VH-VL binders against p56860. Designs and how they scored, part 2

Target 1, 255 residues: p56860
Amino acid sequence: MMTAEVRTPEQGGGPLTTEPRAPRSAPGHADASAPAFGPETDPRDIIRWALAAHPDLLMPSAFNLNGVVLLDLAAQAGYRGEVVFVDTGYHFPETLATRDRLESRYPELTFVTLNAGASPDDGQTPPDLYASDPDACCAARKVDPLQRYLKEQGPSALLNARSRDQASTRADIPFVEEGGARRRVNPLAHWTREQLEAYAAEHDLPVNPLYFDGFLSIGCWPCTRAVKPGEDARAGRWAGKGKTECGLWQGENKL
Short names: E, the ipSAE of ESMFold2; O, the ipSAE of OpenDDE; V2, 0.75 times the mean of E and O plus 0.25 times the DockQ between their complexes.

## First folded at step 1 (VH-VL)

Design b7 (framework fv_barzolvolimab; at its last look DockQ between E and O 0.01; V2 from the best seeds 0.00; counts 0 for: pae E 3.9 > 2, placed apart)
Fold by OpenDDE, look of step 5:
Structure b7 (fold): chain C 255 residues (1-255), chain A 119 residues (1-119), chain B 107 residues (1-107)
Amino acid sequence: as target 1 above (255 residues)
Amino acid sequence: QVQLVQSGAEVKKPGASVKLSCKASGYTFTSYYINWVRQAPGKGLEWIARINPSSGNTYYNEKFKGRATLTADKSTSTAYMQLSSLRSEDTAVYFCARHGYSGYDLDYWGQGTTVTVSS
Amino acid sequence: DIVMTQSPSSLSASVGDRVTITCKASQGISSYVAWYQQKPGKAPKALIYSASSLQSGVPDRFTGSGSGTDFTLTISSLQPEDFADYFCQQYNSYPLTFGGGTKVEIK
């Protein structure tokens, strides 16, 4: 009757010494005036400049066509920072899936998903907020979480996927926006929709499938519809509500 | 400390209008809704309307649509409610109260303003 | 409109008693319920939000519970300062609506 000694495996769970991440030295605001960029300037060169001037650069994204293209270009240009996404609780499954595909495609980037804390089932936020007050809904579900994170991280600049071709309100977007809490860099400022589509196709980028169903600008499902041929790309955003922007780029909550 | 300070008592005749004020302090005025709630003598609470001071977005109880008008002045952090075509049934204490975007619990209240409508 | 039926309308209790007040919603409202205390001549004071979350500075003898249609406010041991009116509120949908109130009186 051989008593088999059950060797209890010593779970040597060594304490994950979370080495205190050295305080990122406040990168000196390099007062460097932005170079003169033009429509023919390679977005990657703009991004390289931004990275040199702002090593703490962050990239907010909603993974629209522009965002997906920017991610690829940024990665090529040597960006290795965070891609910051806010999960509002109202994203399309296709959007979340697109995020996941991008995260898999670009392991050199750090994808950060922020939770709004204002989910449809949180027992706190009224479920009809998106209908009764779209501005408040966007503030609570998107702007506030992002602002809190940005305040905490304190980046000196943001890398944005905005382009002049997105909306009439963006017709004069510069490559570099000054003022506000931080600098905003728009490498794709002059890229057309056709250029973006061509680039995405050429590089087999994981564009949100809804784009091909007429969702040219994608946000939360309650406030997003497909656009008709000939409509503005953002006509499907907050349709009929007199709202054209989520509040990230203008007003008191400007990023 | 968060405070909502309301204007003083009002006595009005039937058919008249009243404008009440609610001055907010101790917090970012544009980050919260201001609600108006009234309470008739010996009765329960009745929600009238709310305003987003940031955007000016309002939502009214259907019962008060057309008679109640909410406004907000960001420069003075003051919310206003005008109630027109006053009736005896409008005799009540009127409260302003705030809640956030992500919760409609009224966490802070004004002290109330008594409005008396009498012939 | 969502009707909040609050019961009882009044009750008499002694210091130290357990007091229970109920609100029933005319439809499912998840946890979008708040509770308030109001003393004579004063504004309501927030006690509970999200059906069961205690407001800051409120004593833990106050407890909210419930989901869907049936909600309860419980005072585990009534204190002298707790003699007041109590109201429930729903904020699932507009218009915001309140219960009819419960007067807690000294026995």
Scores: ipSAE 0.578, ipTM 0.807, lowest interface PAE 0.9, mean pLDDT 91
Fold by ESMFold2, look of step 5:
Structure b7 (fold): chain C 255 residues (1-255), chain A 119 residues (1-119), chain B 107 residues (1-107)
Amino acid sequence: as target 1 above (255 residues)
Amino acid sequence: QVQLVQSGAEVKKPGASVKLSCKASGYTFTSYYINWVRQAPGKGLEWIARINPSSGNTYYNEKFKGRATLTADKSTSTAYMQLSSLRSEDTAVYFCARHGYSGYDLDYWGQGTTVTVSS
Amino acid sequence: DIVMTQSPSSLSASVGDRVTITCKASQGISSYVAWYQQKPGKAPKALIYSASSLQSGVPDRFTGSGSGTDFTLTISSLQPEDFADYFCQQYNSYPLTFGGGTKVEIK
């Protein structure tokens, strides 16, 4: 299948030229088409397909409910890759403790913490940037470290925990997204919060304890509040700051 | 350029312990697991354990449990393995290796440290 | 523990030959297999990960294939620098385990 050409001069004249043959893609070719998935499709079947199509699959996570459920489903489906978390310096202690519990429970996964040891006073950003310019704060402390890592590793696909039930801005998320630097796979696209909670309870998953205090979407402590009755799960994110999505899913830096 | 530079050769008597070092450079030390693998003379490779330098989380091959101890020093980007209660069958070249792209494939290896255990 | 049975244990070949090395896992391991090359007195060098994905800087004469339990490393046209020991490694389950190795020698 693959071969390396022996270097030899052209007999009888002319300058030598050698062009290395491009290696064939891994068995999980980037243009592999997804099966028809529907709302009743087991997320583990979607993950198994994604693993076959993309052996270099990576999973970013902030360890919210969706992410914890996805992590367990992925482990069950045979995922043995990386779980990539960015330490912004502004995570709740409960979030860091949840990461540590998950690492202990899933020794078969590789937990990668980017920007480890970050703190509010580490000088990476001005002290109040989260308030004055939350987009710039997220760019510097979350988006940029993750994008640099993904550029270095070059995965052809990501395994993401987004679901349509999380917010109106996510209402049309498909199981497989094209566009951007890599394919994005959303096995939980059609799962409801009720299904996620039921799964987590049934499997005794290490859920961030702040979830049970009404923090239905947990980010950095300066930009996160408990949601009010009747609000979207993400309504507590950047409340009063005009920001609705993390830069990871938008614009030039889209994952 | 990713490099793993290991400590020098060791000669030990049975019952002693040894502490090997593996200094990393050319990448963010705390973002990648470090594995330890050994190779006895004329034998194959044997995985010992791994450590996550950011959390200190470890996982050991049962064969070495209780004798091997992995640590990491973030300030010097150095991983350590201590092996205690040495026996003659622990004579081997000990490698440190960084985890790779897809998890526990080992993409960069140190040069190896020879440990000789004899009376 | 997952046993990786590698064959042959040695082979003798000439420059330009096609060489095939196999590994069989004692249970299904999906595609979680890596291949390494090791020369005398040196550390192993990574060749293949995820059964068939080529490590950066590895020549395309090296190919990996297989899934489940049966895996193959092929060198399509053996070069002088390819005379070495080769071994597979599974990383589906702890403990991580290696095949017994294949010595590729010059005829």
Scores: ipSAE 0.399, ipTM 0.734, lowest interface PAE 3.9, mean pLDDT 85
Fold by ESMFold2-Fast, scan of step 1:
Structure b7 (fold): chain C 255 residues (1-255), chain A 119 residues (1-119), chain B 107 residues (1-107)
Amino acid sequence: as target 1 above (255 residues)
Amino acid sequence: QVQLVQSGAEVKKPGASVKLSCKASGYTFTSYYINWVRQAPGKGLEWIARINPSSGNTYYNEKFKGRATLTADKSTSTAYMQLSSLRSEDTAVYFCARHGYSGYDLDYWGQGTTVTVSS
Amino acid sequence: DIVMTQSPSSLSASVGDRVTITCKASQGISSYVAWYQQKPGKAPKALIYSASSLQSGVPDRFTGSGSGTDFTLTISSLQPEDFADYFCQQYNSYPLTFGGGTKVEIK
């Protein structure tokens, strides 16, 4: 290996970049094809399979409802690895408080916060990007640090909290997703929002209190507040009479 | 290069307290939990406690709860362990160690600090 | 607490020998076991994590295996620098616990 300093990723790439660990060889673990998982499969069984196939499994989380439920199920299934969160500088205080409550509840897990203490003025992203392109801003602040960390750690698989119920673009996600640098395992792919809410309530999980204040999806505050129902996918709207009446839903129901 | 550098040897009387330091370099201090482990002469390794330097969150082995106190100073990338009410049985080498890739596997260790408790 | 029973407590071996050290957990710990080497007067050095994953910079003559309750560290062809103490550690549950150690001595 070169002894000369190289900017990215060894030098951290920017003020908010986490310093990389030494690279590791591929871990010694069994190659495995996924079993036939189905609509009645307990997510814990999917997680147990993933742990057996990928002992180096890593769990990124934004601590939304899905993430909180997955974390509890993963801990029950025997997961003891890292829970990785990216501090974008734009999280609601309620999201950070939820993370802290989860860290206290699951002391057996390590909660890694990338770019801890991040601010809106990070020196890398234009300070007004959230106003002109809020999705790009959130993705850039989250994607770059997470990708660097994943490249450095080299996990063979990720445990993700995605479900088919969340968006039309997620309607067909498999339980085990191949391709790219590593496998992605989606134990909650088949769970509905109703099942997630029931599970969280039954187990008294620390969920983000903003869910009780009418937020249906919680991300960075600029991205969350910029979403307009009329500009999003039309799927899932109840009592809609067609495209010409979509504006009436906002006026009558305050979607 | 990842390095954990610990403070120098300590000699204490029974009933005293001691505060050990562990200075981290070569990595982002706030991204890794710091664990404290001791080894008495001729004995094995015994885990004491851990701290997340980012949040200050701590977890203690029940055997040391109430006597051990972990803190971390982000500005100096230094972790501390204070052990109070010292007994001769606390004579040991004390190590700090960073958590590893799969959780609490400990991938980098400090050189150790010898603590001798004698009357 | 999870008790880690390590065996043997000591063994004598010659350069070139295959050395096997075992570690048994009192309850299931999946693959959450690490192995360490310690030389006199030095801190432990990480060898293996997740039961079988080799730490960066560690020679491939060191292999770990096992899952659940029974774990093994094997040194396929012992070298002069391998005479040391070896410890297993579980990290499935708090408190973290270590095996009693195995001293590998020159025959």
Scores: ipSAE 0.609, ipTM 0.826, lowest interface PAE 2.0, mean pLDDT 81
ESMFold2, look of step 2: ipSAE 0.007; ipTM 0.534
ESMFold2 (binder alone), look of step 2: mean pLDDT 93; pTM 0.940
OpenDDE, look of step 2: ipSAE 0.362; ipTM 0.721
ESMFold2 (binder alone), look of step 5: mean pLDDT 93; pTM 0.940

Design b8 (framework fv_barzolvolimab)
Fold by ESMFold2-Fast, scan of step 1:
Structure b8 (fold): chain C 255 residues (1-255), chain A 123 residues (1-123), chain B 107 residues (1-107)
Amino acid sequence: as target 1 above (255 residues)
Amino acid sequence: QVQLVQSGAEVKKPGASVKLSCKASGYTFTSYYINWVRQAPGKGLEWIARINPSSGNTYYNEKFKGRATLTADKSTSTAYMQLSSLRSEDTAVYFCARDYYGSGTSYYGMDVWGQGTTVTVSS
Amino acid sequence: DIVMTQSPSSLSASVGDRVTITCKASQGISSYVAWYQQKPGKAPKALIYAASSLQSGVPDRFTGSGSGTDFTLTISSLQPEDFADYFCQQYNSYPLTFGGGTKVEIK
């Protein structure tokens, strides 16, 4: 059975529980059409629209630069839903420390950490699967736990921190994407890395310190390397594996 | 050859500060964390803190936060730990140990250790 | 803090014996466990990382296993140079923490 660590806003940074989360009740939602958003639209306006259209909205986050910036903007816009993090068992300690700082800074939000089978061993995911099959490692440690949680919770939409500036494969992502299992909202689609960095600095956001160590895109430690000058920001992800996108955004695994 | 060479033994009085060094050679200094770990006589290992020599970012065991200060000098490939307000229970052998983070694709634990520096705190 | 509990604290063995040392974490730590060997007056030497991966130059009689909360270091056929102290260490969460150690003594 899937287990979760939950920090609730009741007392801010309160005790964690390692128990399966009960499925949320599905609220009545409007079948609202997305308005025309543009290159100068404040992400908070996109988030406010999403909350009105989808009161059951969830925000998956890997706590990368985009995720941290989105979290702050969402909190300002009135988001009080779950921030869902998958503990793949292969995160850098810096990523987990960043999560802890975010939980402390945003006591008004519920943080859910999904455990990807750290205890007990399911007998299916070997400790070194990341070395032999990074796609299978990604699916077992990240994609499958998140998909299972989303199926159980049944949100009608997700807030995602994707931006067009992250990779050539993301250059044309819309602010609101229909299809798949649920609607996806990308409030940061139009923000550049420069804008994200400036925002994080201005608001003293807890950014993963690995960004200062040459990591422009941070994932699980076996699948991430520091990028060289002139490389695509996601070139450090799945180095040597011919992959630029996680299975979350491809084919039948698309969120 | 890959090596971490630590400074010599120190004898200090209670309330004093001590600064230990750990000089790296034979590898890219900025691709590895440097951890500081101590061992009291006849006891086990206790992690104090970690520094990324490239960025200067530090991570402290809460027990030592405010007393331990880690720094690193990239030009000399040397890491330092200063421990202040020394007490008799700080008497221990202090080790530095590297931990690969490099490109993020290898996580080898602390694969190379310094020989240790004995710190004695006595009146 | 994650507490690492090693068992046994000491054991007596003969050359050729199979030796097993266990390490239990107070919380789930996936596979973020390393094992170290320490001889008197010396710094620790790394044996295993990521619970089961053998460090370069370490003999294959050393094996690590486990995930989550229960981990084991096994020496399949104890050699004279293997009489030492052994420590497990988690690196899943700050602060990094070590087990209390296991002393492997000659019978």
Scores: ipSAE 0.000, ipTM 0.414, lowest interface PAE 14.0, mean pLDDT 77

Design b9 (framework fv_barzolvolimab)
Fold by ESMFold2-Fast, scan of step 1:
Structure b9 (fold): chain C 255 residues (1-255), chain A 118 residues (1-118), chain B 107 residues (1-107)
Amino acid sequence: as target 1 above (255 residues)
Amino acid sequence: QVQLVQSGAEVKKPGASVKLSCKASGYTFTSYYINWVRQAPGKGLEWIARINPSSGNTYYNEKFKGRATLTADKSTSTAYMQLSSLRSEDTAVYFCARTDWGSAFDIWGQGTTVTVSS
Amino acid sequence: DIVMTQSPSSLSASVGDRVTITCKASQGISSYVAWYQQKPGKAPKALIYYASSLQSGVPDRFTGSGSGTDFTLTISSLQPEDFADYFCQQYNSYPLTFGGGTKVEIK
């Protein structure tokens, strides 16, 4: 079952959900054309452009290294919108702890947790769905809850933490993707893993501790393993399944 | 009206193959799994496999892996199960059944009797 | 594979009786148990899912209980239409497995 929950750690309710957001009624608040960005463009300049073009901008995040770095850069650039996290019920405790640390560090942001089912025992999705049908599990526990929320909110664009350095399937992602239901902005498209690690260290950002144990792309525990030297960062996800991406980023830009 | 309608009875010789159909109506075919379950005369229920009609993704009971093949045709809202290398112990009523995310098999086909004899 | 053991295999009862059928899983399956009713010559009908949740349209006299390894289906006041076979099923892990069934016969 999906519920939309607002988490603001600096309010008296702790990191737990406060209340759901009202749906946005007007999609497409801005029609600005994307400028030319290049290898030397500061991600904060891309974010500032995105905010000016799309004041209804939302930022989905799984709180991996890329997500943590993007969050800090976005806060610096003036982002004060929602950070949307899908609680699939199968996250590592380390991922949830990282979320809690980020909520404490950025009290000026609104963190929204979408609950696909609070635990593997919610009765709605079998625990082994991840192993037997990764597409259905991804759809039911992550893609569908996020798609429903985005349909309700109606943002004209999303701020994504994808980089070309993460996987072969991401090697050519542009800074701004057009088409589909909404525009997608990838301010970190040109950043390398080394740049992301250096930035996180320099700014003392809360990085998921599993990252240092070889989990370069951290998803749900049934489908995540540590990567070996020379493997794509996303090789640890969907191990043995012939898949490197959740359906979230496939097709005709359906987010 | 939500329903699953299965193909008619089959009589096969040992070593033959059979292909059964299950036609869905009254709901969005691609939104639910189709499972295949069999029941030998006077016996209990045995799960064979399931298919996601949207993706074509399948999962098989190891007992039937290599002999059972599930497919689905979105244009006709029809699921199929082919069972190869038939043996006398494959004599059973074969059911298709719908399930969504983590619930019981809520809609069942009427069953198809498959008889395997010399 | 998870083995589901049902008991009894059969029972005789009268209209108005309280009937109890049990199902034991060979390992922990949380609440991922469904119960089905099957009448002669017909497909099974879902009664209960998630151990204790009543399927839409099913009479309130049917109740499910239990978690982990021990599960029970209860019919509080048996009606003439309740004489049938009953099966439990786990859907915690693949392959999905069913109990051996319980036949409820008229006394």
Scores: ipSAE 0.000, ipTM 0.414, lowest interface PAE 14.0, mean pLDDT 77

Design d1 (framework fv_dupilumab)
Fold by ESMFold2-Fast, scan of step 1:
Structure d1 (fold): chain C 255 residues (1-255), chain A 120 residues (1-120), chain B 112 residues (1-112)
Amino acid sequence: as target 1 above (255 residues)
Amino acid sequence: EVQLVESGGGLEQPGGSLRLSCAGSGFTFSSYAMTWVRQAPGKGLEWVSSISGSGGSTYYADSVKGRFTISRDNSKNTLYLQMNSLRAEDTAVYYCAKDRGYSSGWYDYWGQGTTVTVSS
Amino acid sequence: DIVMTQSPLSLPVTPGEPASISCRSSQSLLHSNGYNYLDWYLQKSGQSPQLLIYLGSNRASGVPDRFSGSGSGTDFTLKISRVEAEDVGFYYCMQALQTPYTFGQGTKLEIK
């Protein structure tokens, strides 16, 4: 059960968090249509359009390869909004270390960590028990805290790091999705894993080291395993459960 | 600049009570699990209790279950250990420790410790 | 409860020589997620414990590369490739797979 969120900026010897930017209570009221983006479009141009159309834009991130690449491109394109991370209580230590490195590298951005509430202790509850109902795990620890924060902040659009080659379920994602209360913008929809890896290497970005151990899509540790040769990048998520997407991305009007 | 400072230790008689505090600074306190570990004079380390970042989950060593209560006040960046029905065997230095990032027992920072002596 | 057993309990070493400490668990610490939930800590005289190695083989921030952790399942080793005077103290392994979390008895590393 999740009823309260926690977000506190911190600076000093621990993870560096920049001061919060201007309030996000201003709604997007401009009539802005999405342009026709294509396979040659620079992601920075998509981000620049999104910023102009949606000044209240937010970027949720789990700090996977895609998220790290998007963060760097967004910073270059002039993004100075919040980077929102949900602390589910199940993150690998490598994921949290990657977050800390990103906070230090991008002091111009505001990093918000949402506490999921009653975080599990991986010492007492077998991890398989947490993975037995992946929908409930996702909703309580990731989807619900993020949805509550987004409802409170009311952004007119989100920057997401999804790409078409991550999974069969993502093969047809557009650059800009409609969505009830807000748009979802996928600047990396057309980038391949190889392009993301090359970009990260060229710019010396802090990539989660688990990525190089076969964790091509990194989520909560009870729901993630290394992929086998020939599997989809997201095959390690909810292995054996017939699920590759969190409820966050289900339906046209979710988030 | 991560710092953990314990306080509240002292001399108490068997059957008495003490409340330990651990003040954290230099990190987002609510995002990390916290733990108490004790060390009896001349002995090794013994895990006592852990609490999740939100305070929603608490865990105890069998030797203290029912007598000790771990809690936290995230608005004050402070961890507590309420110790009731103290026994001579509870005599130890009590360390506060920060989990590395999530609630899984990797303690990257430790306080200086506070001494608890249970003696008649 | 998972029992952690260290060997040796006393380890005198000549400076510059290698040192090796064994840690054995009464049950496997290898989780289905691929991690061994075993950590190593160093406690120098009069000081608080400090993290050396987490999840079997990962060096903590600031720990010199002469320290390494290895092993899987029930048998783990902490190695110091060349012992320095500052390494004296008690070394503890700890399992964090299952509560109650448990430490080994400790190994006292001394200079000869």
Scores: ipSAE 0.000, ipTM 0.416, lowest interface PAE 16.0, mean pLDDT 76

Design d11 (framework fv_dupilumab)
Fold by ESMFold2-Fast, scan of step 1:
Structure d11 (fold): chain C 255 residues (1-255), chain A 120 residues (1-120), chain B 112 residues (1-112)
Amino acid sequence: as target 1 above (255 residues)
Amino acid sequence: EVQLVESGGGLEQPGGSLRLSCAGSGFTFSSYAMTWVRQAPGKGLEWVSSISGSYGSTYYADSVKGRFTISRDNSKNTLYLQMNSLRAEDTAVYYCATDYVWGSYRSDYWGQGTTVTVSS
Amino acid sequence: DIVMTQSPLSLPVTPGEPASISCRSSQSLLHSNGYNYLDWYLQKSGQSPQLLIYLGSNRASGVPDRFSGSGSGTDFTLKISRVEAEDVGFYYCMQALQTPYTFGQGTKLEIK
């Protein structure tokens, strides 16, 4: 059974959305009203469109560099929905500390932490499971809790922090993905790592300290290492496993 | 405030039994694998047993297999160690801790220990 | 079973000086996933153990940056760049690659 811990917003007022004409996009008319986004589109414009089209929008986040940047841009664009984090039990303490700093910085947002939920008797979670089968670990500790929460909440769309610059498997992700149970919006699809780093520095965002220790991509501690010069940024995740993506974004089992 | 509080230690004769308890508070107990580590007087640390979170998979040191049973009650945030067929070499301080193999390393939680003495 | 061996077993250090503790395993702790399943613990007199380093080189939350872990495979080192009075105690390495999990004998760090 999945357990959720929620921090309610301590907001001082509502967001001002100053878009004179919202896109016509709404749940049920997605293809007819989808706007044309391109390499010069401000991510905040994509987020504002998504909010107008999907008032029930949710933002899953692992609080990596992309996630932290997206969170700040989303807050600026008027996002006041849930920020959903899955505590897999395998996060670096630096990742959890980054979450705490973000909760403190964005009191107007609702942060939901989903603790790893397991089916009562359908398997076992030995101490070394993560070492022998990272796919099983990912499914039980991250994918399943998030899928259960999303089924219960039923959002029509998700706001994701993926960018084309992260990995070869992400090179062609669109700004708006359809298919599966709900629409996925990728406002940072066109941003480079350099743009993300510059934005975070300029706005003094709480960034995971492990980035200063040579980690270009941060996930669960059993599956994350520092990258070597010339390696893909996500090469440090699932080292030796031939993967750059969690099952959350793979095949027909997409969110 | 995070706490792990052990109880159930004491004096027992060889062949006897004791049941240790470890009550957790201030953290999501069911999300953590839990462990028992012991330390004999004047000696180093020895891992005794671990139990996974929700599934309750159990692991034991060779010296205690068949004699000790680790268990947990997540509804009470409590870890147990049932110690049967006690031997003089089981004399030690027994610590309750979150499992260091994995789990959240935000804060490594240990109890203060409970003393078990096995002598005639 | 994996045997863990520490050296030295006794380490007297002058405050402000560096200290280094070695830990060797009877077989490689480097998993195919690229990680070394070795942790370091400190136990101060009259206190419970506390985690210093996990997975070879990662500092636990709240641990000062003067502590660092390094090494791979069978040879690991814990370093303290500048020893302080409060660092006195027993240091233990532990392998978590496979059950049974095993500790080294412990190294007593003391102020001379």
Scores: ipSAE 0.000, ipTM 0.386, lowest interface PAE 17.9, mean pLDDT 74

